# VHH binders against Protein farnesyltransferase/geranylgeranyltransferase type-1 subunit alpha (RAM2): the designs that were tried, part 3

Target 1, 316 residues: Protein farnesyltransferase/geranylgeranyltransferase type-1 subunit alpha (RAM2), of Saccharomyces cerevisiae (p29703)
Amino acid sequence: MEEYDYSDVKPLPIETDLQDELCRIMYTEDYKRLMGLARALISLNELSPRALQLTAEIIDVAPAFYTIWNYRFNIVRHMMSESEDTVLYLNKELDWLDEVTLNNPKNYQIWSYRQSLLKLHPSPSFKRELPILKLMIDDDSKNYHVWSYRKWCCLFFSDFQHELAYASDLIETDIYNNSAWTHRMFYWVNAKDVISKVELADELQFIMDKIQLVPQNISPWTYLRGFQELFHDRLQWDSKVVDFATTFIGDVLSLPIGSPEDLPEIESSYALEFLAYHWGADPCTRDNAVKAYSLLAIKYDPIRKNLWHHKINNLN

## First folded at step 5 (VHH; framework vhh_7pa5_2)

Design s25 (from h4 with E110D)
Fold by ESMFold2-Fast, scan of step 5:
Structure s25 (fold): chain B 316 residues (1-316), chain A 124 residues (1-124)
Amino acid sequence: as target 1 above (316 residues)
Amino acid sequence: QVQLVESGGGMVQPGGSLRLSCAASGFIFSIYAMSWVRRAPGKGPEWVSTISGSGGSTSYADSVKGRFTISRDNAKNTLYLQMNSLKPEDTALYYCARDLTTYYDSSGSDFDYWGQGTQVTVSS
C-alpha cells in the first residue's frame, strides 16, 4: 500500500441537522475524517491518485454512499484518459471492483458503477463478467442484483447465446428457483425476433417435463402462462397445453361442489389456477372458470379465497 | 497491481521432468480459469493446458496429454505445470495466462492477462 499525505487539505465537516448523541455515535472519528477529506477534494475537483485511494477507503466502510462512487468514476475516467494502456487500466479497476462486489453483493451502487465501467471500456468483454456472476449466483442463486446485471450484460453485448442453457442448468440445480425461470423468460422476450416450430415444441416439452417432476411448483406454471401469452396465436400449442394441465386436476370439474372433505385431492392447485385463467378468457368456457375458482376458494387454495372470489366477480 | 510471474524453467535432458509455477496477484485468482501456453522457436503460440477456477476440470493438448499435469493452489494464488517425460519438441517459452473460457463457450481460449514467460529447453 502507498501512504498519501493530506496535510495540504482541510477536512470539511459532516453537515447534519441532527447533532444528538445517537447521530454522533453513528460516525466514528476515522469516518468523519475520511468524509471531510472527500468533501474537500470533491470541492477542489481533485482527480488524483490520492483521491482514488481515499474513495476506496470510504467505499470499504460506506459502500452505499452514491456521491463517493460518482467521484471515483470521475477520477477513473480522468486517469484512464492519461494511461498508456486504457484496457489494462480499466481491467484492473474491474478486478478491484470484483473484491468489493463479493463483500457487498446486494449493494446497488456497485452494480451501477460496474455498468458505467463497461460503457467506458474500449473493449468490454462479457466473458470477463461471467466468473464473478457465477461465484455470486453459486453463493446466492436468487440475488436480484446479480440477475439484473446479467440481463443488462446480455442487452449491452447483444449476446444471448448461452442464456437458455444457463437457465436450464440453474433450474436443474434447483427447480424452485424462480429467478432462473424469470431469466429463461427474459431470453424468449429479448433474444428471438421469431420462434421456429421446433423451438416452440422443444420449449413446451421442457416446461411440461419440469411441471411433471414437481406439479405443485408455482414457478413453471407462472412461466407457462407467460410463455403462452407471448405465443398466444399458436392454436395447436394452446390445446396441447390445456390438455396437459387437465391431467393434474382429475375429474373435479365434473363433480358437485360439496364439503372440502368430500372433494378429492388434486396433483396441482396451480394447474387448476392456470386452467381457470385460460377458461376465463373465453365466454364459451366461463362456467368452467367460475367452477375452478370456486374450487380453489373452497378446498385447493382457501388462504387466497378473497382473491378467487374477486376473479369470479370480474368474469361477469 | 495485476501480475502473473512464471518460474521453474531451465535445461533438462530428454525424459527428464520440470515443474513450472505461476504466481498471481491483483485479482481474485480462484474464480478464473488459468492456462499454460507455449511458444517454440520459429513457431506460433500453442495452447498446452487449462484448469477451471475450482480446479475441478482440466484439459490438455494432445501433444502433452499423459505427460503434463496442470494444478493450482488457490490459497497461495499459484498455478503449476508438472512436466514429465520431456521431449526436445517441448522446448519453448512457457506462459501463464488468465483464461476467460467458460463451460458454455467451446469456441476456444480467450486470454486477457499474460506472464513474461519461463524458458524450457530439452536437449541432450
Scores: ipSAE 0.483, ipTM 0.779, lowest interface PAE 2.4, mean pLDDT 87

Design s26 (from h4 with F111M)
Fold by ESMFold2-Fast, scan of step 5:
Structure s26 (fold): chain B 316 residues (1-316), chain A 124 residues (1-124)
Amino acid sequence: as target 1 above (316 residues)
Amino acid sequence: QVQLVESGGGMVQPGGSLRLSCAASGFIFSIYAMSWVRRAPGKGPEWVSTISGSGGSTSYADSVKGRFTISRDNAKNTLYLQMNSLKPEDTALYYCARDLTTYYDSSGSEMDYWGQGTQVTVSS
């Protein structure tokens, strides 16, 4: 293999480099002009149509500039108060914001501004928010900002009517989508103070069906534990759920603890973790919890060995 | 700025056909359901047809089923209504509207933007 010396060669600039440099210079000068105008109008406290247009131009190139969002909000609030149709005015602002949001889906200021607009709106509509939320989740089903904003809307409008069905649809599309499982939990935490026996049975069946499809998927196991904890007074860790979880670990609980190579494979390490947690909650079943955590440490989840030893040491 | 501009109306004999168009601008056309609504002289607004944002779902008033076809071209931000076998009773001002209805609807239909309308007159 030979290394070449290029120290005697002067590289010639390519057209792309020249165009990139020209675009950068032009962008810098335009940006300075826009920012200079913005500073002047802000200092004058000018709340005008030209100031509104200027904020849109700045947001297009610098959407993270928090001062411009505050200035735009003040302009919108002022212009709305002078409008013959405040609902139409704010709906047009939301339409403008929809396009800005699609171009900047992970910008905090945009979602914060959207919340401020809905709070300002005399007749805000959750239905109006649904198309943009659906488009953005369809594009990136795990976008934290979109999920957080949807939760905010549910609380703001006190409307949870279709959230369980929506979470089900997203889970059917991708069973590993932890954001959809988290949203389903959000529903139970915020929409239901009391669960009926039918709702309880239907939800447990939903969870068990999803676990049965992919037993080594952590999301429904974490969800099941959370659901049991949330409705502890109603569920009391029913033996049916424990028996179900036991079907995924074979006969490992009846075998002596040996070397990892001597222990059989199981369908789900998360089932074993779930059972260990259940048994660890009751002093009477402590020995079962110790055995389950020991098996996790030895074979079924050795990468988290220190966690399992810690859980054993902290048992009552 | 949001605008909906209808075109394609006119006078036609009974049994004739017309194709209405609605040019949309100022919002993300592809994510919203769109509807056609008509208003005949001396009557209130009558919903005619709706198409989902993707175009995958359509619905029609019983009075126009089998005769009218709603469609959209999301690349051109345009909504269409193909009207066949026209009757004198179809005489009305036809509006396109942005429709906020979804399959999650629980509180009725909500239309927030309307065009100015295009006149359809069916007469001998």
Scores: ipSAE 0.400, ipTM 0.740, lowest interface PAE 3.1, mean pLDDT 86

Design s27 (from h4 with F111Y)
Fold by ESMFold2-Fast, scan of step 5:
Structure s27 (fold): chain B 316 residues (1-316), chain A 124 residues (1-124)
Amino acid sequence: as target 1 above (316 residues)
Amino acid sequence: QVQLVESGGGMVQPGGSLRLSCAASGFIFSIYAMSWVRRAPGKGPEWVSTISGSGGSTSYADSVKGRFTISRDNAKNTLYLQMNSLKPEDTALYYCARDLTTYYDSSGSEYDYWGQGTQVTVSS
């Protein structure tokens, strides 16, 4: 590593807003010096190798410091323009950022900076981004920053070719992983203008198979509703899907509404909610929707009783 | 500080063995696939072997299958190529390269970092 000389720069003192004792930061002499030097170099608009190194040292101890990321980006833009190989320069910056990202997986500034670097890059590569994304999801499969960045990459590169298989793999690993189901929906919304009959049939079979494995899993039911809404008018849902959902609620729609003790158990309260939503769109099936929501309020999901009453009141 | 530094090349007789090493620095070595690519006199680059980031998957060019073994030590950030039963046709400059090949797309290799190369000469 290089050691830089700062003898020509006087550190500017740190001023903290001490409105509350809980907002006070106890600074070491080293941290005070680094921050003072950073403020001085920023005030001079110095875009130099020593300034770049200083920003790295500060990011190592204070990665949430907004100003330092903006300063580093300005330095990188300048140094890139002076570089013999802009692609290599930015690839090295991304490699530095990979280390910082692994140490700070829930830091917003890091992911924002990464997007800025890809926009600056003359030939950015989605393949270069995939190893770090895979590593971080393998470590925390529900990290929303990683999922959000992957979606941004898909849109930025207009590349969705591996996303369906990737979502499938994570659902196979953990069927309850709502982030994976959400990403699968992102694929259908953004990657496809028109769905083929084969793709539609294969996707419905995938969903139904996963529901059959764990009928009381909310994620694939929410996904199924979204998928139907994406490719079918609410009034014209696929009858095969409606019939499938009906298999999970027994005969509760034909029984009189009684006390909770008199009502049978059902395989999925989410199936009942799914059907109620569908039936609520059609005046001819409004009574079925009212009954289904009432059953949810009385027995199958009484904790959300107020939600079910609200849904009944909003039916036309 | 991003560097790939090859070593272990030299002169050997046909049928001999050599072990090449590639010391990597300045990036998270363990998450990237790594490849060995060689360039023989008067020929273009020829892919030799690839190893996945975890080391769980390896692949080899038909010309070296059964004779060469690729391996890695992620704790030491080092890539290896064990070359056995060397032939005069294996004479080349051998490069260590960072391979951007993904777990779903093996249809083509994309390299963004290359070492300087290490010379392997097989002759009597």
Scores: ipSAE 0.491, ipTM 0.789, lowest interface PAE 2.4, mean pLDDT 88

Design s28 (from h4 with L100I)
Fold by ESMFold2-Fast, scan of step 5:
Structure s28 (fold): chain B 316 residues (1-316), chain A 124 residues (1-124)
Amino acid sequence: as target 1 above (316 residues)
Amino acid sequence: QVQLVESGGGMVQPGGSLRLSCAASGFIFSIYAMSWVRRAPGKGPEWVSTISGSGGSTSYADSVKGRFTISRDNAKNTLYLQMNSLKPEDTALYYCARDITTYYDSSGSEFDYWGQGTQVTVSS
């Protein structure tokens, strides 16, 4: 780091130093000095190179300190306006932030600051954001902050063109990755107000292929129902989907309801739940819904029997 | 402060070999794909080769396939281009570039930082 002179600044004490009886942990002298200097420079509203460097030193040891991120943003905004190359200045700031982010992937202030930098940037690039997003998701595929930031980028740039393929890649890597399935739904909700026949057929085939690989995986069944609800006017509960779901429950709907020992095993309880929901939406098929929920309560998902009884009661 | 500094260029006879290096600093080198792009006298830039951040995948322009090999050392923040069986047509200023092209982008390569270039001259 560059060595700056602070002899003209008196550090301001932090409140925790006044409560030693309750705070048994003593801060290091360096930490106390940095925090005192930061409070002093913030109170003066100093937007200087030494202040920028000080914020970096504090973020290295206390990245969750909300005030320092806001102060750094004010400094960057000021210094950017004085720069002959604003794009280069902000790109250098994003490069610095990449390293901070990699070290602190679950810090919400970092992702919030990143959004603020892109809003400030005269020519922001979604492509510039993708390498760190991919690295972070590869390291922790369920990191809520990273997924939320990627969704924000899609909306900010109005760019969804690569999101379906990206979700597909992550589902190929881990078919149980509910975050990837959720992101795929985000695509359909935000990128498409209408769906073409080709897109519909391709998406249904994708879902059916993934269900066929692991029929007892809740994620694609939840996704399939959501997809049908989103495009209800286009799908109208497509008979191909219903027929497909029926392949996972054998002949249980044609058998008399007896004791659990009299009923066969099925490939997916989620298929039965999906079909029950579908049949329950139409008075003409409510008897099928009642039977399906009863089978779930008796054998295929007895842990949630009270839920299934509640659903039956709501059909009347 | 992002810097890309190329070295290793020079003059060689046709059929000769050169190894180019690019020293990177000021960003997390290992997370970015890196590319070599060349500019022949009086022509526009031509993409030569790309290597993924991990080094696990590489791609090459048809004109250099089988002759050039791209590699990287993430511990040293250095990109390399091994050039074999050099031809007069390979004469150009060679740049290393940080590649922000996505895996799903069919529109072509996009770069946000460039080095100053290193000259390669192939002549008899």
Scores: ipSAE 0.111, ipTM 0.604, lowest interface PAE 6.4, mean pLDDT 86

Design s29 (from h4 with L100M)
Fold by ESMFold2-Fast, scan of step 5:
Structure s29 (fold): chain B 316 residues (1-316), chain A 124 residues (1-124)
Amino acid sequence: as target 1 above (316 residues)
Amino acid sequence: QVQLVESGGGMVQPGGSLRLSCAASGFIFSIYAMSWVRRAPGKGPEWVSTISGSGGSTSYADSVKGRFTISRDNAKNTLYLQMNSLKPEDTALYYCARDMTTYYDSSGSEFDYWGQGTQVTVSS
């Protein structure tokens, strides 16, 4: 770090206090000075080392300020063009950004800026991105921004070779991690135009094994439905899926609909929902769908009874 | 700026011990795997050892297994190599390197930053 002199620059202070209908925004004197200096340097279109340092100071206190990220990007583009080693210059910028990112894991501007740097880089590396992605997922395994950026990297680099194994590892660590299941679906949608019989059988077995471990986990049931819809032209495995799901609801479809106290417990309300959806698509099994939704409304998921009534009304 | 500064080298007799240190700055040390790589006089670089960012996984070249121990102190941004039962064949310039390897890639050959090296000489 360097200490820069601004004696030649007159700050452009904020002339108006920002006031919403419901509150007044108060500015500190230090914040006003930093913002005034930034506006002055931006108005001069100064692309200098002191301007780069000033943007870092502002980002530390106001990382959601879009204008400062755009200004920093312009400075970086200019500085890299004058650099003897463009790759080294941009790699140092990414190293700086790693620190900023760890301090602000849910800031959209940071991830957007990171994408811009990789697009600017003459030799970007997906492997260089993996350490920060791993650290941030280890800290918060459901961070939407981190998962979105990893997906962007897979598409940008056209590299999906480790993503199925990565999703498996995260699911093994936390079977309830819907972000990991969503990422696994991203793999099938984007990495595979054609699925082999072996891949289809292996994936179905993976899903069924995870459901068997925790039948009352919504994530793999949602995933199973999505996987089925994605590869619906491969009809031969549908009956196995239905038979498997049926093992989690006991004999409730053969019992009369009575009071909730008289109905048995089932291993999975999500299995019953999955079957209701499946049966509802076929006129020959619509009666089974109506009964399943009714059972969900009265006993197995009464909190969402209005949803189940809506599903029944759409069938009739 | 990114810097990797090795220290702890020197002259030692066969059977002796040395502890190498690598002080890292300018990047988030704890998220990167780190490696030690050596270059003996007149030979190419030889990978010696790697440690994961958390320190939970380590790997060693067959020539040093059981004699060398890699470790790190993420609070101090420092990498270490404890070298025991040193042999004349261990004489080399030892480099600290930032390793881009992940747990899904066992190659360990992608290093983007290197220190300047510290000399280890084992002789009677």
Scores: ipSAE 0.011, ipTM 0.497, lowest interface PAE 8.5, mean pLDDT 85

Design s30 (from h4 with L100Y)
Fold by ESMFold2-Fast, scan of step 5:
Structure s30 (fold): chain B 316 residues (1-316), chain A 124 residues (1-124)
Amino acid sequence: as target 1 above (316 residues)
Amino acid sequence: QVQLVESGGGMVQPGGSLRLSCAASGFIFSIYAMSWVRRAPGKGPEWVSTISGSGGSTSYADSVKGRFTISRDNAKNTLYLQMNSLKPEDTALYYCARDYTTYYDSSGSEFDYWGQGTQVTVSS
């Protein structure tokens, strides 16, 4: 960017409530100057090229400063309206934002600002978003901001056509990636007004196949429970799912509760948790739920024993 | 500001070789697929070649397969097109273009930025 003159503007000092501070907050003189200039220009509601440049400098050092993103958006909206080519102007802003985003992948304001730019754009493109989404997921496949933004794009563009395959590919790459399983659920909730029984049956088989591959993976068990709850009225296959889950716990429910050393190993503690939840919903199987939660507390998941005791106590 | 600046064009005789370069700036070069597109006198633009952001995948128009090689140096933000066994029909203005999708297929790709072009003339 071009260098701008601010000699006609008096910086406004940053005011902080010092009674809440235990440690002294130190700012560089440059940061204090930039913030003072920003406060002054904001108070004047100045929407100028020099104000735009100032916001970029502040974002470079303080990207979490919410006020500066709102100010930049107002400036961009104004400058865009005076531009000969609105599409080119906003695409240049998105290119600038791509670099800022890669330097700050977990900054909420950046993704929020990106949404605002797409809403402002006269011809926004989901395809334009794919390179940054891919790069960010390749770097951190569990970055919740990136996943949240991809979901927002699907809803904004009403485009879900590649999302099921995308989720499948990421699950194939890393079966433990809960973000990919969560995104797969997002597809089923949002992508279709009408879902066939064949599609639901195929999805159930996909889930069971992935559980069979790695029975001690929490993600597909959590997904199975959610999927069953979402579609149980349509599928009416609860007994098949329960029977499947039971194959991973051996005969542990038939054995007396005793010393942890006397209990056998099981293929999945998550299967036992899934069954405990299922049995806990029905008074007729409450004893099975109590036993399953007790087994989790003493042997199969003792780290969360307080959670399991809480669940037992909340059974009516 | 996004800029794509092509260089390396010139006049060569049939059977000769040229290496085109495209210097990219103003965006994260490594995440974008990049393409070469040419425009011959009296014709519309013709896609020539695409390379993925990582450089792991390449594709070529049938007219240039086996003769042209696309490559990139992400550390230098530079795209290349090595042109061998040049024919008079390769005479065109060659453009460097950014593909903003993760796909590197000319049938579905969209280009949002183009360079100014570099002239390649193949004549005896």
Scores: ipSAE 0.005, ipTM 0.415, lowest interface PAE 10.5, mean pLDDT 84

Design s31 (from h4 with L100V)
Fold by ESMFold2-Fast, scan of step 5:
Structure s31 (fold): chain B 316 residues (1-316), chain A 124 residues (1-124)
Amino acid sequence: as target 1 above (316 residues)
Amino acid sequence: QVQLVESGGGMVQPGGSLRLSCAASGFIFSIYAMSWVRRAPGKGPEWVSTISGSGGSTSYADSVKGRFTISRDNAKNTLYLQMNSLKPEDTALYYCARDVTTYYDSSGSEFDYWGQGTQVTVSS
């Protein structure tokens, strides 16, 4: 790191609510000095190279300190406006941020700051973002912040062309990866104004194939319901989908509810929940919905019995 | 700050060999694909070769395939181009570039940082 001179500045003690938060962290005297200097420079509204360096040192130790990110952003805005090459300046800032991000993958302030830099950039590039996104998803394929940032990039750049294939690849790697299923739904919600009959049929087949591989996986059942809701104007309940779901519950709807011990095992409690939801939307099948929710409460998902009773009470 | 510094250029006779190096600093070298791009006198830039971040994948322009080899040492943050069987047509200023092109996009290469270049002259 560069050594800057602060002999002209007296460190100010931290006397706000922040002081109580920092005391819980147990940092060294050097950190207290850095925080005192930052407080002093912030109070002077100093937007200088030494102030920029100071924010980097503090972020290295306390990346969740939101005030320092706001201060750094103000310094960067000021310094870039005086730079002969704003693209080069902001690209250098993004390169610095890449290192900080890799060391702090679940820090919200880092991803928020990254978005702010791209908004400030005169020629931002989604392609520049992809290497870090791939590296971080490889390290933790369910990292909410990485997925949220990728979605933000898709919207910011209006670029969705590779997202369906990417979600498919990650589902193939881990069929239980709910983040990948959620991202697939994000694609249909945001990338498509109109869905073709071929796309609709292909997507339903994809979902059914994945359910068939692991029937007791909640993710594709939740996704199927969401997909049906999203395209209900085009995708009225298909008897093929209902018949498919019914294959996972055996004959339990035809059996009397004597006691839990009298009921057989089923391949998927999520199939039963899906069918209950379907039947609950139509007054003509209300009795089927009541029976399905009752079976969930009694045997197939008793941990959530209060939820199932609530759903019965809210049926039309 | 990101810096790319090329070296290893020079004058060589046809059929000779040269090894170019590019020292990278200021970013996480191992996650970025790296490319060599050349510019001959009076011509536009011509892409020469690319290597993936891990070094597991390489690609070459048809004009250099079989003669040039791209490689990298991620521990040293250094990119290399081994140039064999050099031709007068290989005379150019050679640039090291950071490649932000993804494997999803075949519409062309995108580079966000370039070195200053190193001159290669092939003449008798």
Scores: ipSAE 0.000, ipTM 0.374, lowest interface PAE 11.1, mean pLDDT 84

Design s32 (from h4 with D99G)
Fold by ESMFold2-Fast, scan of step 5:
Structure s32 (fold): chain B 316 residues (1-316), chain A 124 residues (1-124)
Amino acid sequence: as target 1 above (316 residues)
Amino acid sequence: QVQLVESGGGMVQPGGSLRLSCAASGFIFSIYAMSWVRRAPGKGPEWVSTISGSGGSTSYADSVKGRFTISRDNAKNTLYLQMNSLKPEDTALYYCARGLTTYYDSSGSEFDYWGQGTQVTVSS
């Protein structure tokens, strides 16, 4: 880092409870000096190179300090307007932010600031965002902030062309990754107004194949139900989907409800929940729904017995 | 601040070899495609080679294919160009350049930062 002179500025003291909390992150005296200088420059509305560098130093130790991100954005906006090459200036800022982001993957302010920079940029590029998104997901495949930012990019750029394949790749890597299943749903909700017959058939086959690999995985069952709800007017699910789900519960619907110890194990409690939900939508199969929810309450998911009783009471 | 510093140039006789290095700093090296570009005396810039951020994809100009090898060491933030079977027409100032990149684009459509260059002279 370049050393700047601040002899013409008197540091202002820290006045808030939030600043006291942040002192835990830094050495007290150095932290007080940096924060005092920042408050002084903010009060002067100074939008200078030394002010920009000071914000970087503070962000390095206190990235959750909301005020400093707003101040830095004001400095960047000002300096950008005076720059001979606005694109180069903002690309340099994104380069700096890439490193800050990798060091602070769960910081909301960083991702919010990144969005603000892309909105300010005269020619923003989704392609530029993809490598850092991959690095962050490779490090932590369930990072909420990274997934949220990727979704924001898809909407901002109106570009969904790689998202279904991307979700498929992460599900292949980790079938339990609920973030990948959630992103796959995001694609269907936002990228498609109409689903073709081929897309419908392919998607149902994808779901069933993943369920078959791990029947007691909640993610694809939750996804299947959501997919059905999203396209309920388009989907005429024949007996094949219901028959498929039924293969995971054995003959439990034919057995009397008695001692839990006398009931067999089933391959998937989520299959039973799916079938209960399906049967509950039709008055002709209401008795099957009641029995399925009762079995969940008694043996297959007793921790949530109050939920299952509530569902029974709501079946007309 | 982004810095690209080339080294390894010099004078060699035809048929000789040189290895160029480029030390990168001020950005996350591993996510960017990197390129070598040369400029011969009295001629415009000529693209020589590109390597993807991961190192999984490489491309070469026809004039150097089979003779030059581009590589990178992401742990050391360093780009390399191994030049074999050098010809007089390879005489040029060689620049390290950062290209814009994604997983899908190995060619680099735009270069936003350049080093100062390192001189390679091939003469009998």
Scores: ipSAE 0.000, ipTM 0.291, lowest interface PAE 12.7, mean pLDDT 83

